# Miniprotein binders against Uncharacterized protein MJ1027, part 26

Target 1, 377 residues: Uncharacterized protein MJ1027, of Methanocaldococcus jannaschii (q58433)
Amino acid sequence: MLFMKYEGEIAIGPVHPTMLEPHRLRLFIEDEIIKEAELVIGVNYRGIELIMEGLPPEKISILSEKICGICSHIHVWCNVTVTERGCDIEVPERAEYIRAIVEELERLHSHMLLFGHAFEVLGFETMAFRAFMIREPIMQILGEITGGRAQYSCPIIGGIRPRCNIKESKIPALLERLEKFEENLKKLLERTVNDPMIMSRIKDVGVLDKKTAKKLHALGPTARGSGIHSDMRKMGQVPVYDNFEFEEIVFDDGDVFSRLAVRFYECFESVKIIRQGLKDLPNLDKRIYNPNYELKEFKPIDVYNEAQRGQVYYSYGLDENGRVRQVKIRTPTATNLACMEAILPGHHVSDAELIIASCDPCFTCTDRMIVVKENKI
Key: E = the ipSAE of ESMFold2; O = the ipSAE of OpenDDE; V2 = 0.75 times the mean of E and O plus 0.25 times the DockQ between their complexes.

## First folded at step 16 (miniprotein)

Design m1 (at its last look DockQ between E and O 0.70; V2 from the best seeds 0.00; counts 0 for: sugar tag NGT 10)
Fold by ESMFold2, look of step 16:
Structure m1 (fold): chain B 377 residues (1-377), chain A 88 residues (1-88)
Amino acid sequence: as target 1 above (377 residues)
Amino acid sequence: STIKITVRVNGTRFTYEIKSPRELLEVLERLRELMMEYGAEKLTVTVETDDPELVEFFAEFFEWILREYGFKEVRITYEGNKLTIRAE
């Protein structure tokens, strides 16, 4: 038996430059077969939570926006919701609709980015090009609505920023642009499932069975690819979603194909939500902001929402001076990586990056995987 | 296959030699940033590749993307292995 030590890291974006401790997956390999995988936990949000202690809630939004460049909206939305519920602040219905529309646009571009990364890892370069190009119109729509780039701020305590209000006159064009995106998404899906070379690389690969997914608390599309129903939008945690008809997408086989298929079909559900929201906006009251609120002391409360990767959890209270206390933030990335850690042994090393990518661990950062071979004694 | 993409907008010119699909993301991100912050009345994308399937692909998708930026007239020309897409 002959082994060499390899090292690699999967870097998941730093929250702050001086707090660079991304999650690391270490692989122990013998003759190109993974024998063991080890997740070394990096930033578990403890540093962010400490920085947020004692700040005004408005400044928490600024910090929460920077947690992830591709999911900044959901973090800001969770933050403002904690204060709104704790202070009993009414949010105009129009503002909640636009918050949801922007979140579903965020879900679309994030899923398209993952598809491109997955195809790139597999060596299907033309398919990766297609995914990235199809994504660009969604990025343009999002920028037009929010004024943002990769990090954008739409929610504010009590509503949305005025620039994020969607003008009725722009809705017909937005609906047509969304339809063109949907057409191209359908073509991408067809090309994927009808290509035996692609399917052979993703079907029956990286199986996360339902029992293991439950034991390790898989979340989001990772869980829903293994037959687990878990979507905060369907569980009454995000009330605005009660206004939209959409389906929770669940597959049972737990392979890479299933985790990708959940995301593909979830994109079509996101299109449905955005379309319904846009069509309803003209019938809603025009208010987008409630100026009539006072911050008050409240004990920590829990807020849940559904990010593209799964459940996001925010909790904090306000003290008598309007300062944030007892901050807790949880996202699904670490637990979903733990699921990949558990299933990697036994796979050929050439499948490792794909299997890891299939839980969407945020590849927008510099990726580095620690591959460690056991040396012969 | 050799792919080189050059973008000309607002007196700015940048060129990417595409080694992997991720470089395409960089081209798109930079182009979108320039359009969102500064706007443009004219934009030119030049793609140099010897793969005819990629020529068709880039022509179709850049026309779509430039229309998404608000350009109403998009013209495509070919000179050997160079595809030029002009939008206004």
Scores: ipSAE 0.711, ipTM 0.910, lowest interface PAE 1.2, mean pLDDT 83
Fold by OpenDDE base, look of step 16:
Structure m1 (fold): chain B 377 residues (1-377), chain A 88 residues (1-88)
Amino acid sequence: as target 1 above (377 residues)
Amino acid sequence: STIKITVRVNGTRFTYEIKSPRELLEVLERLRELMMEYGAEKLTVTVETDDPELVEFFAEFFEWILREYGFKEVRITYEGNKLTIRAE
């Protein structure tokens, strides 16, 4: 084993131990060029499944909310969906619409965080501040819908919490905020694409070709940035989305630009979905929760949804005692980071953070690049 | 550049020293929490920075944010590298 003496190691990844997927990339650098990248999968990934094992499904929902501070909604939604499908629980259409609206709002705010972070990495501080500014109306909408809690806790088995019901009287104000958000997003996009310094840093950098993306099973915007159709919303996995007209955004170039562009244009599609959902809400039945269900035994069922980062997967069964068994949870982060691991070699170290950021690892937990220079003894 | 942001809302005062754009998120989160929990009739934001370009930016930034929160009257005053925004 030729221990290639690398001049330095850079670890990039989430620091916070409470995250489900504290995945880190270790970069081995020689002469400022990345020679090797190693994905370190955090130990806690399987820990949550073990903790969930044997618990009642209602308690699992509480745990799922704690998995990711940014993606709490999608985890809870997937979790309750397993029980709902397994037990043949009817979910009111209004509840599913609100679940989708909240998901797309979560997508929007998460993408804005990524844009802000990407601009920060690029050294465009003013643009980073602008991204965070534009994000704020979405956070306000989420706060109003969910009751101002950091954790949305919107989905429950059989529907949504009463506080998450969107009142018809609030719809005009929400639509106005969305319109304003969309306008500001367009301005941000125009500023970005017309800045040659930004474009030079993200075009033809960190190319994930379609073949490699397929081989490594890239997911979500990471896959779509490499010309791969990958959206559970379009694949019939989340039936409520069949009520909405929207496009799957796909780019072919596989570079940092393409991965960012997918997310930028996807924001407009999310706005379209939310707008349609809000428009339809007044015409739907007012029921938001089905209290008339019984838990029954079922074998593990696969549930897919499309988080901001890509496909999320939940599976578990329920035993005769109403306890969850054989819990499996998969997030897109590890798979997408593995794609970045594959493409990082050969790039200059100064591009590493941007390339990694372009697959949208959970930034709330991403530690700054720690360059460990091995002192030549 | 170090940016010192002080917000006063309904008798509550908080101050952050921001060294990176990401740290602004904490300020915004705190501001949002206060606005959602209590609302405000009056709000004062003070921004101190050594970068004159950032002063102008933050004037625009907080004017926008405060208008989004429903403040109709926003007054901006400059004292060197110190920006004061009063909203009613």
Scores: ipSAE 0.637, ipTM 0.881, lowest interface PAE 0.8, mean pLDDT 87
ESMFold2 (binder alone), look of step 16: mean pLDDT 78; pTM 0.754

Design m2 (from j1 with V31I; at its last look DockQ between E and O 0.74; V2 from the best seeds 0.71)
Fold by OpenDDE base, look of step 16:
Structure m2 (fold): chain B 377 residues (1-377), chain A 94 residues (1-94)
Amino acid sequence: as target 1 above (377 residues)
Amino acid sequence: STIKITVRVETNGKTTRFTYEIKSPRELLEILERLRELMMEYGAEKLTVTVETDDPELVEFFAEFFEWILREYGFKEVRITYEGNKLTIRAEKE
């Protein structure tokens, strides 16, 4: 019996060596059924952590911005927050509001990328194009706030960069763009849920049950798609979010549909947050940066935030020379991919890409599914 | 389906032109990124997009798509012309 082990290797690798999350998923397939999935974690957080070790916190912020092409803001925000908390640096409320607004914009554009990719995987090219179209207003807003740079570089220790200050005069135009985005998102949702071919491919497929999700410590929308409350914004880890009314979106079914649905409905909550933030901005103190701080020695402090993919974690201390020590960085991708690894066995190979995509591995990092047919003779 | 997209942007007398053959939806992102950069960094006075495809449904889609995007970029006058499977969109900022 020639066990043609079709090893499909899904290389989820960073395009850039500085990216934290090169993961490869190897699939062992028999008769078109996945028998085993093996996740190979390529980039050791240890490399970046080692590079950051002994550097000034300002330099670490620059490095953190380069870690992820899609979620650069959250990395920088978490990074500066460690220093701010460790040194008791007051951050102006306006700066924190803008940090949150930019984060939710980053969440929106990232989710739209995922939707586009999911539609592509499903063979719905036109809907993929629509998802990317709907994303553009968000990208424009981000560009206007950040000065048109691919890297937002919004947070700095003590606040935000002056160019990232949202002028009151721009708020009406931003709100209009958000409204258009929301309307188009609703249309996209309606088209998706009313298409039986799409729904048949995503419902009851790739089920991560709540027990398994808990066991494997699923994070973010992956966890929330399995009925687990997991949102650092709601857990008091990011105080600025206490100023906003929004819901944590949770689905119980744990399938591809649920993971996608969490993100779809979460987009509406992100829009709500941004609207509230923009509405409040004119009433806040105009200060966006606190220059009156001193760096001091502190022991490693844990900082959590909620990226588009889930919980991000930054920790480090400062020594007597103002150098970063004992750097630890964790992203949700590895954990969530491990969840997909666990549920892939038993599924048809044609569902593999969709199941993997449903946990939103960094697509800038996930370039090439290479099906390696190793004919083991 | 073969999709060929050509973008021509005119800003302050400078013309930028680029052409892509899209094989997947993701490749459209590169076009959008480049277009966005041009619009944000330099502004644009005139923009012309040409889409060539063998799929009639895609022609209609891209007409809608680029009309919408160009309007979002602040173009008020958008003219769409069809020549068989070739779509041309011309936009000008007043």
Scores: ipSAE 0.689, ipTM 0.898, lowest interface PAE 0.8, mean pLDDT 87
Fold by ESMFold2, look of step 16:
Parts: C-alpha cells; sequence; structure tokens
Structure m2 (fold): chain B 377 residues (1-377), chain A 94 residues (1-94)
C-alpha cells in the first residue's frame, strides 16, 4: 500500500489593509494522524509599523481605527501609554479606571466568543448558542460606553474620550447587568464540567507541558494553562490594576481543558475587577482628560499590557519634531500558535481546530483548513 | 432540527424585518450583531422575535435569553407566547 500524504492548511489572523498574508498552519497528515505541523507567519503588524513611522502620535489612533480593522481597546491603550510615559503626561486616575473597566469588559466578551467557537468546533451547538447569547449583554454595555464602533477603544493621549465617561447614574444598572452575566456564566461553566461528553474531548487533549511552554515563550492564558505565571496585570506592568483585588488564574495540566478553564475563571476575575472599578468611580476626581500636555523628544519606551490573549507589547520614541520613530508591536498570537505547532503532531486531525482554538488565535477572519490528499497519480 | 428566527423592529413608523434559517451557531451571531447595530443606530419602539424550532429545550433557552437581551435594550414590557413549535417574544418601550 502506498502512503497517502495529506496536507491541511489553516489560515489564521485578521485581514489588515496592509497585511500580505494571514498566518497559516500547514498540517501533514497520514491516516488522519498529524505527522508534522508547519506555521507560516503572516506579517500582522509590519505594515502597520511602517505606516506609523514618521507620524505625529495623535495621528496614530486615527490610523489605527482605519488601518487595523480589529484594533482593540488594548492596542490603543498601549499606544497612548507609550507617549504618556515618554512625555511625562499625567493621566487622571478616573481615566485609568475606565480604561481598565473597558479592557475587562472586552476580556469577558472575547473569552465568551472563544467558548462559543470551541463548542461549535466540537459540535456542541446548544452550548455554543448559550455562550454567544450570554456574551451579548456585555457587547451591549460596551456599545453604550464606546459608541458601538466595532469595539472602538476609548483611550486618547492624556485620558479617555468624553463619550466614554461612565456616569454615576448608570452604575447601579451596570452592576445589576454584570451580576446577571455572572449568574449565567456560572451556569455555563457547570454545564460544561458536568458533561462527560464535552470533558472527554477537552481533558488530556493537546497537552502543552510546562517545559515546552517556557521554551517557546507561551503567553497569556496559554502559558497559564501550563503552570506559568505570566499575567502582566500582576507583574507591575499596568499600575491601575494595583487598585483591584483579583487572582492570577493558573492551571498545571496544559491540556485544552486547562487553557479554557483559565479563561473561564478569568471571566469571574474580570467581573470582580469591573465591579470594584464601578464602585470606586464615584469616589474619584471627575477629570477624565489632561488637556495640558506637551510632547517632547524621547527614546523608545517599552509598554506591556495583558490582552485577552496574552501580553501585548508596544514600543516607539518621538524625534525632535514630535514624530513617531522605531515602532515595534508584538502580540501573543504568533508565539502561541508556535506552541500549538509544536504539540499538534501525534493528534488526530479532527482535534486540530480545537487545539488551535484553545490558544485563542482570533478566528474573526476567514480561518480555513485545506486538506490535500496526495493520490498515486 | 431546523431553527428559524425572524426579527421585526419598529422605529419612527418604519419596520425592518429579517429572517435567518440557522444552520450553525454562526447565524445566531449574525442575528445578534445585526440587531445590536439596528438598536444602537436607531433604537426601537417595538420589537418582535419569532423562533421556530422542533426542539423544546431550545424553545425554553431562546425564550429566556431573548427576554434577557431585550430587557438589556431597555424594553420594560416583554411578552412571550407559544404556539406549537413557534415562540414569539414581543417587546415595547412604552
Amino acid sequence: as target 1 above (377 residues)
Amino acid sequence: STIKITVRVETNGKTTRFTYEIKSPRELLEILERLRELMMEYGAEKLTVTVETDDPELVEFFAEFFEWILREYGFKEVRITYEGNKLTIRAEKE
């Protein structure tokens, strides 16, 4: 019998105006077992880095809105933070609280979307429906705060947009809406862990051991599912989070279950953070913007934050004419996909989408697996 | 099982109506996104969601969750009716 070699290809990553190719994960398959996986890195942010070179820092947020179709709140937050630190711009405490509240709301909806996608990949359609419907109230809250522009982030240099200020009169209702979300999230978790058919598909599957995770520099919930403490919010990188009591969630088994469980429990921690932030807002000064800032030349400043998928890194400086220079942007997706690349061999091809999804590589683009059967022609 | 969802939104004397036959969870996301865009851009005075499905567990699920979602939009009067395999949720701002 001749060996039938199979190749699969999964295109992963958002389509950007300047992106030449999305990430691709090629699978070489024999008898439905993955023998080899090859990650082909797309140029996610190189085009954006080049376009940002030489622009005023104020222009970057406008361009991010138009160039990066999925540019999230965390990216704008990192971006403005580089300039704020480099130019010694004081940001009102209220603005930092609202930046964190919005980020945690985005963590909630992003994790819920992943749960729904994971259930969809596994064929548990009713559970996917539940995840998507539970997510919707969070999307409604975000739209109310940010103006509903496809998750437009609210930070501006020196503060937040006035539209994004959270009025005290809305806080009681927001707390009740958050409680309702939390109740349904708990029910979803209980339904998941008490379903042996679901558990059999996610437990002990796609194991990323701690040694490999460290070697390949896993980030975010992917790393925390393998026993690695990696949360930038707990490592002093995002000072506003020092005001909130919350736990870094870590699991040790490194399987798909562990990576999803980290995200599930992170949702409860995000609820805790949002609740504390909302309750504190009335006690804070009302200023949400520092209008009295001056730009100055500075050498590249490194800024780290914790996106829903893991560490985000922004770096740039300003030259003597106030122009952005030496732009570097890094996100966790490529690194975490490399971890999945390393562990895919030996798995049945039917587990490939689940294992890849468990590092949350952003399936909000056309993700495709192309299986090519090589016949003996 | 087949699932068909029809949404009717009434705003300023205009009616927008759309129907999806749900083949996968992706269509539910499309319905939710489209509804959210309509509500955020225009709002609604009256909203009706009709769900047709053979699965009684899905009927209960959709009734509970669409009522929750509609109340999140600020509808204070939400009525649910059942006719065979058809669920109708009617919401009014009043």
Scores: ipSAE 0.713, ipTM 0.908, lowest interface PAE 1.2, mean pLDDT 83
ESMFold2 (binder alone), look of step 16: mean pLDDT 75; pTM 0.737

Design m3 (from j1 with R26K; at its last look DockQ between E and O 0.72; V2 from the best seeds 0.71)
Fold by OpenDDE base, look of step 16:
Structure m3 (fold): chain B 377 residues (1-377), chain A 94 residues (1-94)
Amino acid sequence: as target 1 above (377 residues)
Amino acid sequence: STIKITVRVETNGKTTRFTYEIKSPKELLEVLERLRELMMEYGAEKLTVTVETDDPELVEFFAEFFEWILREYGFKEVRITYEGNKLTIRAEKE
């Protein structure tokens, strides 16, 4: 019996050498059922870490911004936080608020990208377009705050760039846009949950049980979709979030629906955070940057934050010359993809793309599903 | 279904025009990004969007879509015209 092993390779990850997470998933398929999934993690972490080694922290920030096209802000924020903590640099409260606001905006637009992609995978093109439409106001807000650049470049050591200061006069317009976004998001949610065709494709599909999720150290919405509390914002790792009232969204079922639902409901929490932040901004000190700091030698410090995909980790020290040493960077994507790798076997091949998408691999990086060659073994 | 989107932006006497043929929803993101960049960098006094598609449902969708987006960009006057499977949206800020 010539087992035609259909090797489908789903290339997940940016072709760009500077991107941290080129991942490839190979699927071994028999009779349209996935028998085995192999994740090849092109961990370019070491490459970036090596490039950063021995550089001034300011230069590392520039490099970190280029690591991910979708989540550049969180990387820069984590990066500067290491230096700030290591050197005991006071960051103005306004700067931290704006960092959080920009992060939650980044979360929103990223989740909308995922929803659009998921709808596309499901064959609901109109809903995909709607998701991208709903995303646009968030992109506009980000553009206004960051000066229209694809890369936000908001955080700097000691605060934020002057151009990223949110003017009080702009707050009403921003709030209005957020309200419109939220309304449209509610409509999209309603349409999604009331469509039995969509629900049948995502419920009870690609189940990552809590035990397996824990074992494989799932992170972020992937973990939360399996009933695991995992949010650095709630764990005291990012102090500015203590100023905001919001809920950690957790679902227990561990299926594609749950992972998507976590992100959907988390969007509402992000809106709440942004609203609170914007509301408080006028009452905060106007300082957005602390120029009165000195770099000092320190041993590597661990910094965690919660990206749209989950926990991001940065660590490095500074030597006596102000050069970074022992750089370590970790993103949640590899871990979460490993979870998908573990659950893919036994599923129909037609569900593979959706299951993989449900952990939100960096799509700007992933878009080449190459159905590779029939190797007749 | 092939979707052809043409955008014309007029700002301070300068006209910028671009056309995309979209084959997937993701490709719309490129259109939106470029449109957003133009709006943010230069502003716009007048904007014309033309959408050509063989799918009537998509025509209606894009009418709604661009009307909404253009309103968000601050365009107060939005005119939509249909010529068969060709949608034209004209927007002016004043």
Scores: ipSAE 0.732, ipTM 0.914, lowest interface PAE 0.7, mean pLDDT 87
Fold by ESMFold2, look of step 16:
Structure m3 (fold): chain B 377 residues (1-377), chain A 94 residues (1-94)
Amino acid sequence: as target 1 above (377 residues)
Amino acid sequence: STIKITVRVETNGKTTRFTYEIKSPKELLEVLERLRELMMEYGAEKLTVTVETDDPELVEFFAEFFEWILREYGFKEVRITYEGNKLTIRAEKE
């Protein structure tokens, strides 16, 4: 009998001709069942860390912005925070609020982008259109605040750029725009959970149990979909979030449904945070930047924040000449892909893209699985 | 099915037109990005979006959401017309 054996490769993550290569996930398939999955780490953080060594901290923000195109704000925010904490630089409260507001807007558009891609992978094209269109007003708001869609040059050491200041006269309209977004998100959720064809593809599929998630150090919504509390915003790592009432969203079943449901409900929590932040801004001091600081030598310190995909970690120090030393950067994508690698064997190949997508890897560089047909004889 | 979206932007005596034939939902992102770039760079006095599709659910969807998106760009007079499989949304500053 002739056996058909296939091999596929998915390139995942940002690409940079000189610095970054996407992650690759290779699937070894027999009779349409995944027999083995192999993750090949493509993003070279040691290379990025080496390039950053000896640079002024302002230059690190430019490089960090390129690590992930849909989450560039969190990387810039982490970088400025390392220097601010290491040099004891006071950051105006208004600036910290706006940093958080922009980050939660980034979380919204990123989650909506994932929903659209997941629906497209499932073949529910009208639902994918809905997700992408619902996302667009968030992109417009971000562009108005930051001057760019993909490059969020908002945080600077000691504050935010003046362009990113949110004019108080604009707040009522922003709140109304958020309400419209929230209403359409509710409709999208209702359509999803009430569609048995959608639910049959995502319930009990791609299960990452809690033990495996802990062993492999799952982060973000991937971890929270498997019953693990893992949110840097709730763990005291990002002090500005102490000003907002919001809940950490956790599901226990560890399936694709759970990982998507965490993200759906996180969008509602992000709306709550943005609304609270916008309503508080008029009562805050108007200063958005601290010009009165001096960089000083400090030994490496750790900074954590919560990106849409999970924990982001930055660490470095400054030497006596104000140059960055001992850079360490970690993002959740490689770890979460390792979790998907572990659970993929045994699934039908038609579920592969969905399972991989459910940990929200960076899709801007890769939308396809390459299948190579192989005949033994 | 295939969806054809044509956008016309009129400002400062210039008219810019582009047309996309969308074969997959993710291609809508390109249309939206291009529209946003035009609005940010040039602005608009008049904007027309024409959507051609034979799917009735998509007609209703695009009418609702393009009206939403155009009002977000600051257009106050938004008119929607239907002709066969063709939806036209016209927006003007007033």
Scores: ipSAE 0.689, ipTM 0.897, lowest interface PAE 1.3, mean pLDDT 84
ESMFold2 (binder alone), look of step 16: mean pLDDT 75; pTM 0.733

Design m4 (from j1 with M40L; at its last look DockQ between E and O 0.77; V2 from the best seeds 0.71)
Fold by ESMFold2, look of step 16:
Structure m4 (fold): chain B 377 residues (1-377), chain A 94 residues (1-94)
Amino acid sequence: as target 1 above (377 residues)
Amino acid sequence: STIKITVRVETNGKTTRFTYEIKSPRELLEVLERLRELMLEYGAEKLTVTVETDDPELVEFFAEFFEWILREYGFKEVRITYEGNKLTIRAEKE
């Protein structure tokens, strides 16, 4: 049996460090229908894990920051948490609040970036412009808090960098800026759900049913769009979130609409978390770091957190010489792309880019065009 | 759609000007990123954004959102003017 072979490449993931390669998705088609999809994993976390082996824990924070250009905060937060828990280091409550506030701001900008990309893939140019512009005030807030460069992460072992402390005098303005963002987010949602052209392209498309999502270990909004409760923030893995009232957002239909809807409603939950965190800060002790900790040997421990794309996992121990050992890092992107790989067969090739984008693989990664190759018959 | 965005930043008596021709929505991110970097590192005493497009819906959209974004950057005096297919947003510190 002979079929027309079609190969498409989507560059997903960081190009740097030098040992990292983007993920690739190969599509094999016949009569414009996808017959097979093959995910080729490009990002080599084992290479990063090996580079981290034997380093002091302070130095691995720098490397963890480089794993994802748009989500570096969560990686650094996970990394410092391994050392903090392994060494029984007390972290001031104010520092944990600010770590969470920054992560939720990162969730907002990342979801808005995905919405803009999804609209762009669908050809809804004005909606893509809207999403990118609505995102910009969040980027400005993040820059004001963290210094504006991706390499200047907020968490440090035992606290946060002093520059990231949020002045109480700035809180009223931040709350007002969040309110304006929320109002524009509501308008974007209304425009999306009330547009039959948009809805016809995302509803009932790219269905990942609950059974398949469980079998393939879907994570984050990809899992939550298929009816799976999977949020590490609600599962006791990130204690600071116990201080905030928010809901885990779950949809059941598993289509592109559901995966995007999870993200839309998560943005409103992130605004709620940030607002609560900002309002609580004046009532907290002013300490933002613990200078009096001591590193000690510990066996590998597991740390989980919830990035905008889903679960992030860090594990390592510290040896008798203060060196990091047995490093393991896992992120949701490869697993969620495997879910998209599994459901792509049977779809028209014109839906491929949208379906892949709906698991939010990377803000810079999904702009490559599908490359068609014909094999000799 | 044909869109040209010109940004002029004035600070400490020096003027920086850059222009982007936007062929896709993704390219707006480059304009926004460059503007954000200038604002975070150097600030601005005056900022002018000029948008040229033949699409009336886009003119209205850019006027609304650039006014919002420039006020978010801390400008207190923001003025919008229209001249044919050219939209100009002028922002000054109070």
Scores: ipSAE 0.710, ipTM 0.903, lowest interface PAE 1.2, mean pLDDT 83
Fold by OpenDDE base, look of step 16:
Structure m4 (fold): chain B 377 residues (1-377), chain A 94 residues (1-94)
Amino acid sequence: as target 1 above (377 residues)
Amino acid sequence: STIKITVRVETNGKTTRFTYEIKSPRELLEVLERLRELMLEYGAEKLTVTVETDDPELVEFFAEFFEWILREYGFKEVRITYEGNKLTIRAEKE
């Protein structure tokens, strides 16, 4: 067993222990080169699943909302969808449209956070500030739709909360904000691609080839950055998206640039989806909630959706008492981080943070890289 | 460079004030979150932002940044004043 003398360790740990994705990445470094990367996946999924076991579906929805600070909506949406499908609950079309609109807004603000962070890592502070500036209109829209709460709490079994109903009178203002967002995003893109210093740091760096991405089951933008079609919205898993015209963004090069580019161009597609949704809303039935449902026993059902980071999976059944059984939850972060773990060896330590960031680990779930010098005694 | 941001919000005779010293771009998110909460909860009538930094480029940036944000929040009148490395933005809703 060749004890490689590691000169240093970089650890990326969870920010909050209650988060589903306490992943720690340890980097073993020799002469400023990463020799080995070790991903430690926290067992928090099992903990949450165990807590949910035996609870009524309404209570697990509340718990799911607290799982992730950035992607709370998608968790709640997936959660309620299991019950809705299992119990054959009709969800009003308007409610599904609003769920999709809120999801795409969540995607937009999350991608903007990643861009800001990437610019920060690259040492472009002004660009980081600009990314956060561009993000703010999206946050305002989300706040207006959700009533200003940090947690959106939009989906409920059978539809959406009344406060999350988008009034027709607000649609013009929302569209205007989206236009401004899109214009600013274009400007940011132009500034980025025309800066040779930025481009030199992200092109041909941290390459995840298609074969490796497939082998390691990369998901979402991480997979799509390596030329893999992977979008639950396009695979018929989320029926409401069949009402919208949009493209799946795929790049083939598998580098940091490709993973970032997927997300940049995906933002424009999200805007298109939101515009279409808002345009159709006035023509839909005004019902946003179906109160006329009964919970019934059903065996575990698989539900997939596409979060900003990729495929989210929820599964559970209901027993004869209306209690959740056999809960399974999976997020894309673990598999995507494993992809980064695989490609990090051989890279300079100065690229490590950027490479890891490019798979968009939940920033609320991951702490900054800490260099721990372990003196092998 | 340390960036000191002070926000004063006036709504129906109540004044809320907070100050942040930002050392990284991420810390700006906290300021924005707090500002957003205030705007959504109280419907601010008057807002004053003060930014102090030693970086002239950042002063110009924050002038542009807060002007833009405040306009997005519905403030029609935005006044920007510079006192050396101190930026003051005053905004009022009609």
Scores: ipSAE 0.680, ipTM 0.892, lowest interface PAE 0.8, mean pLDDT 87
ESMFold2 (binder alone), look of step 16: mean pLDDT 75; pTM 0.734

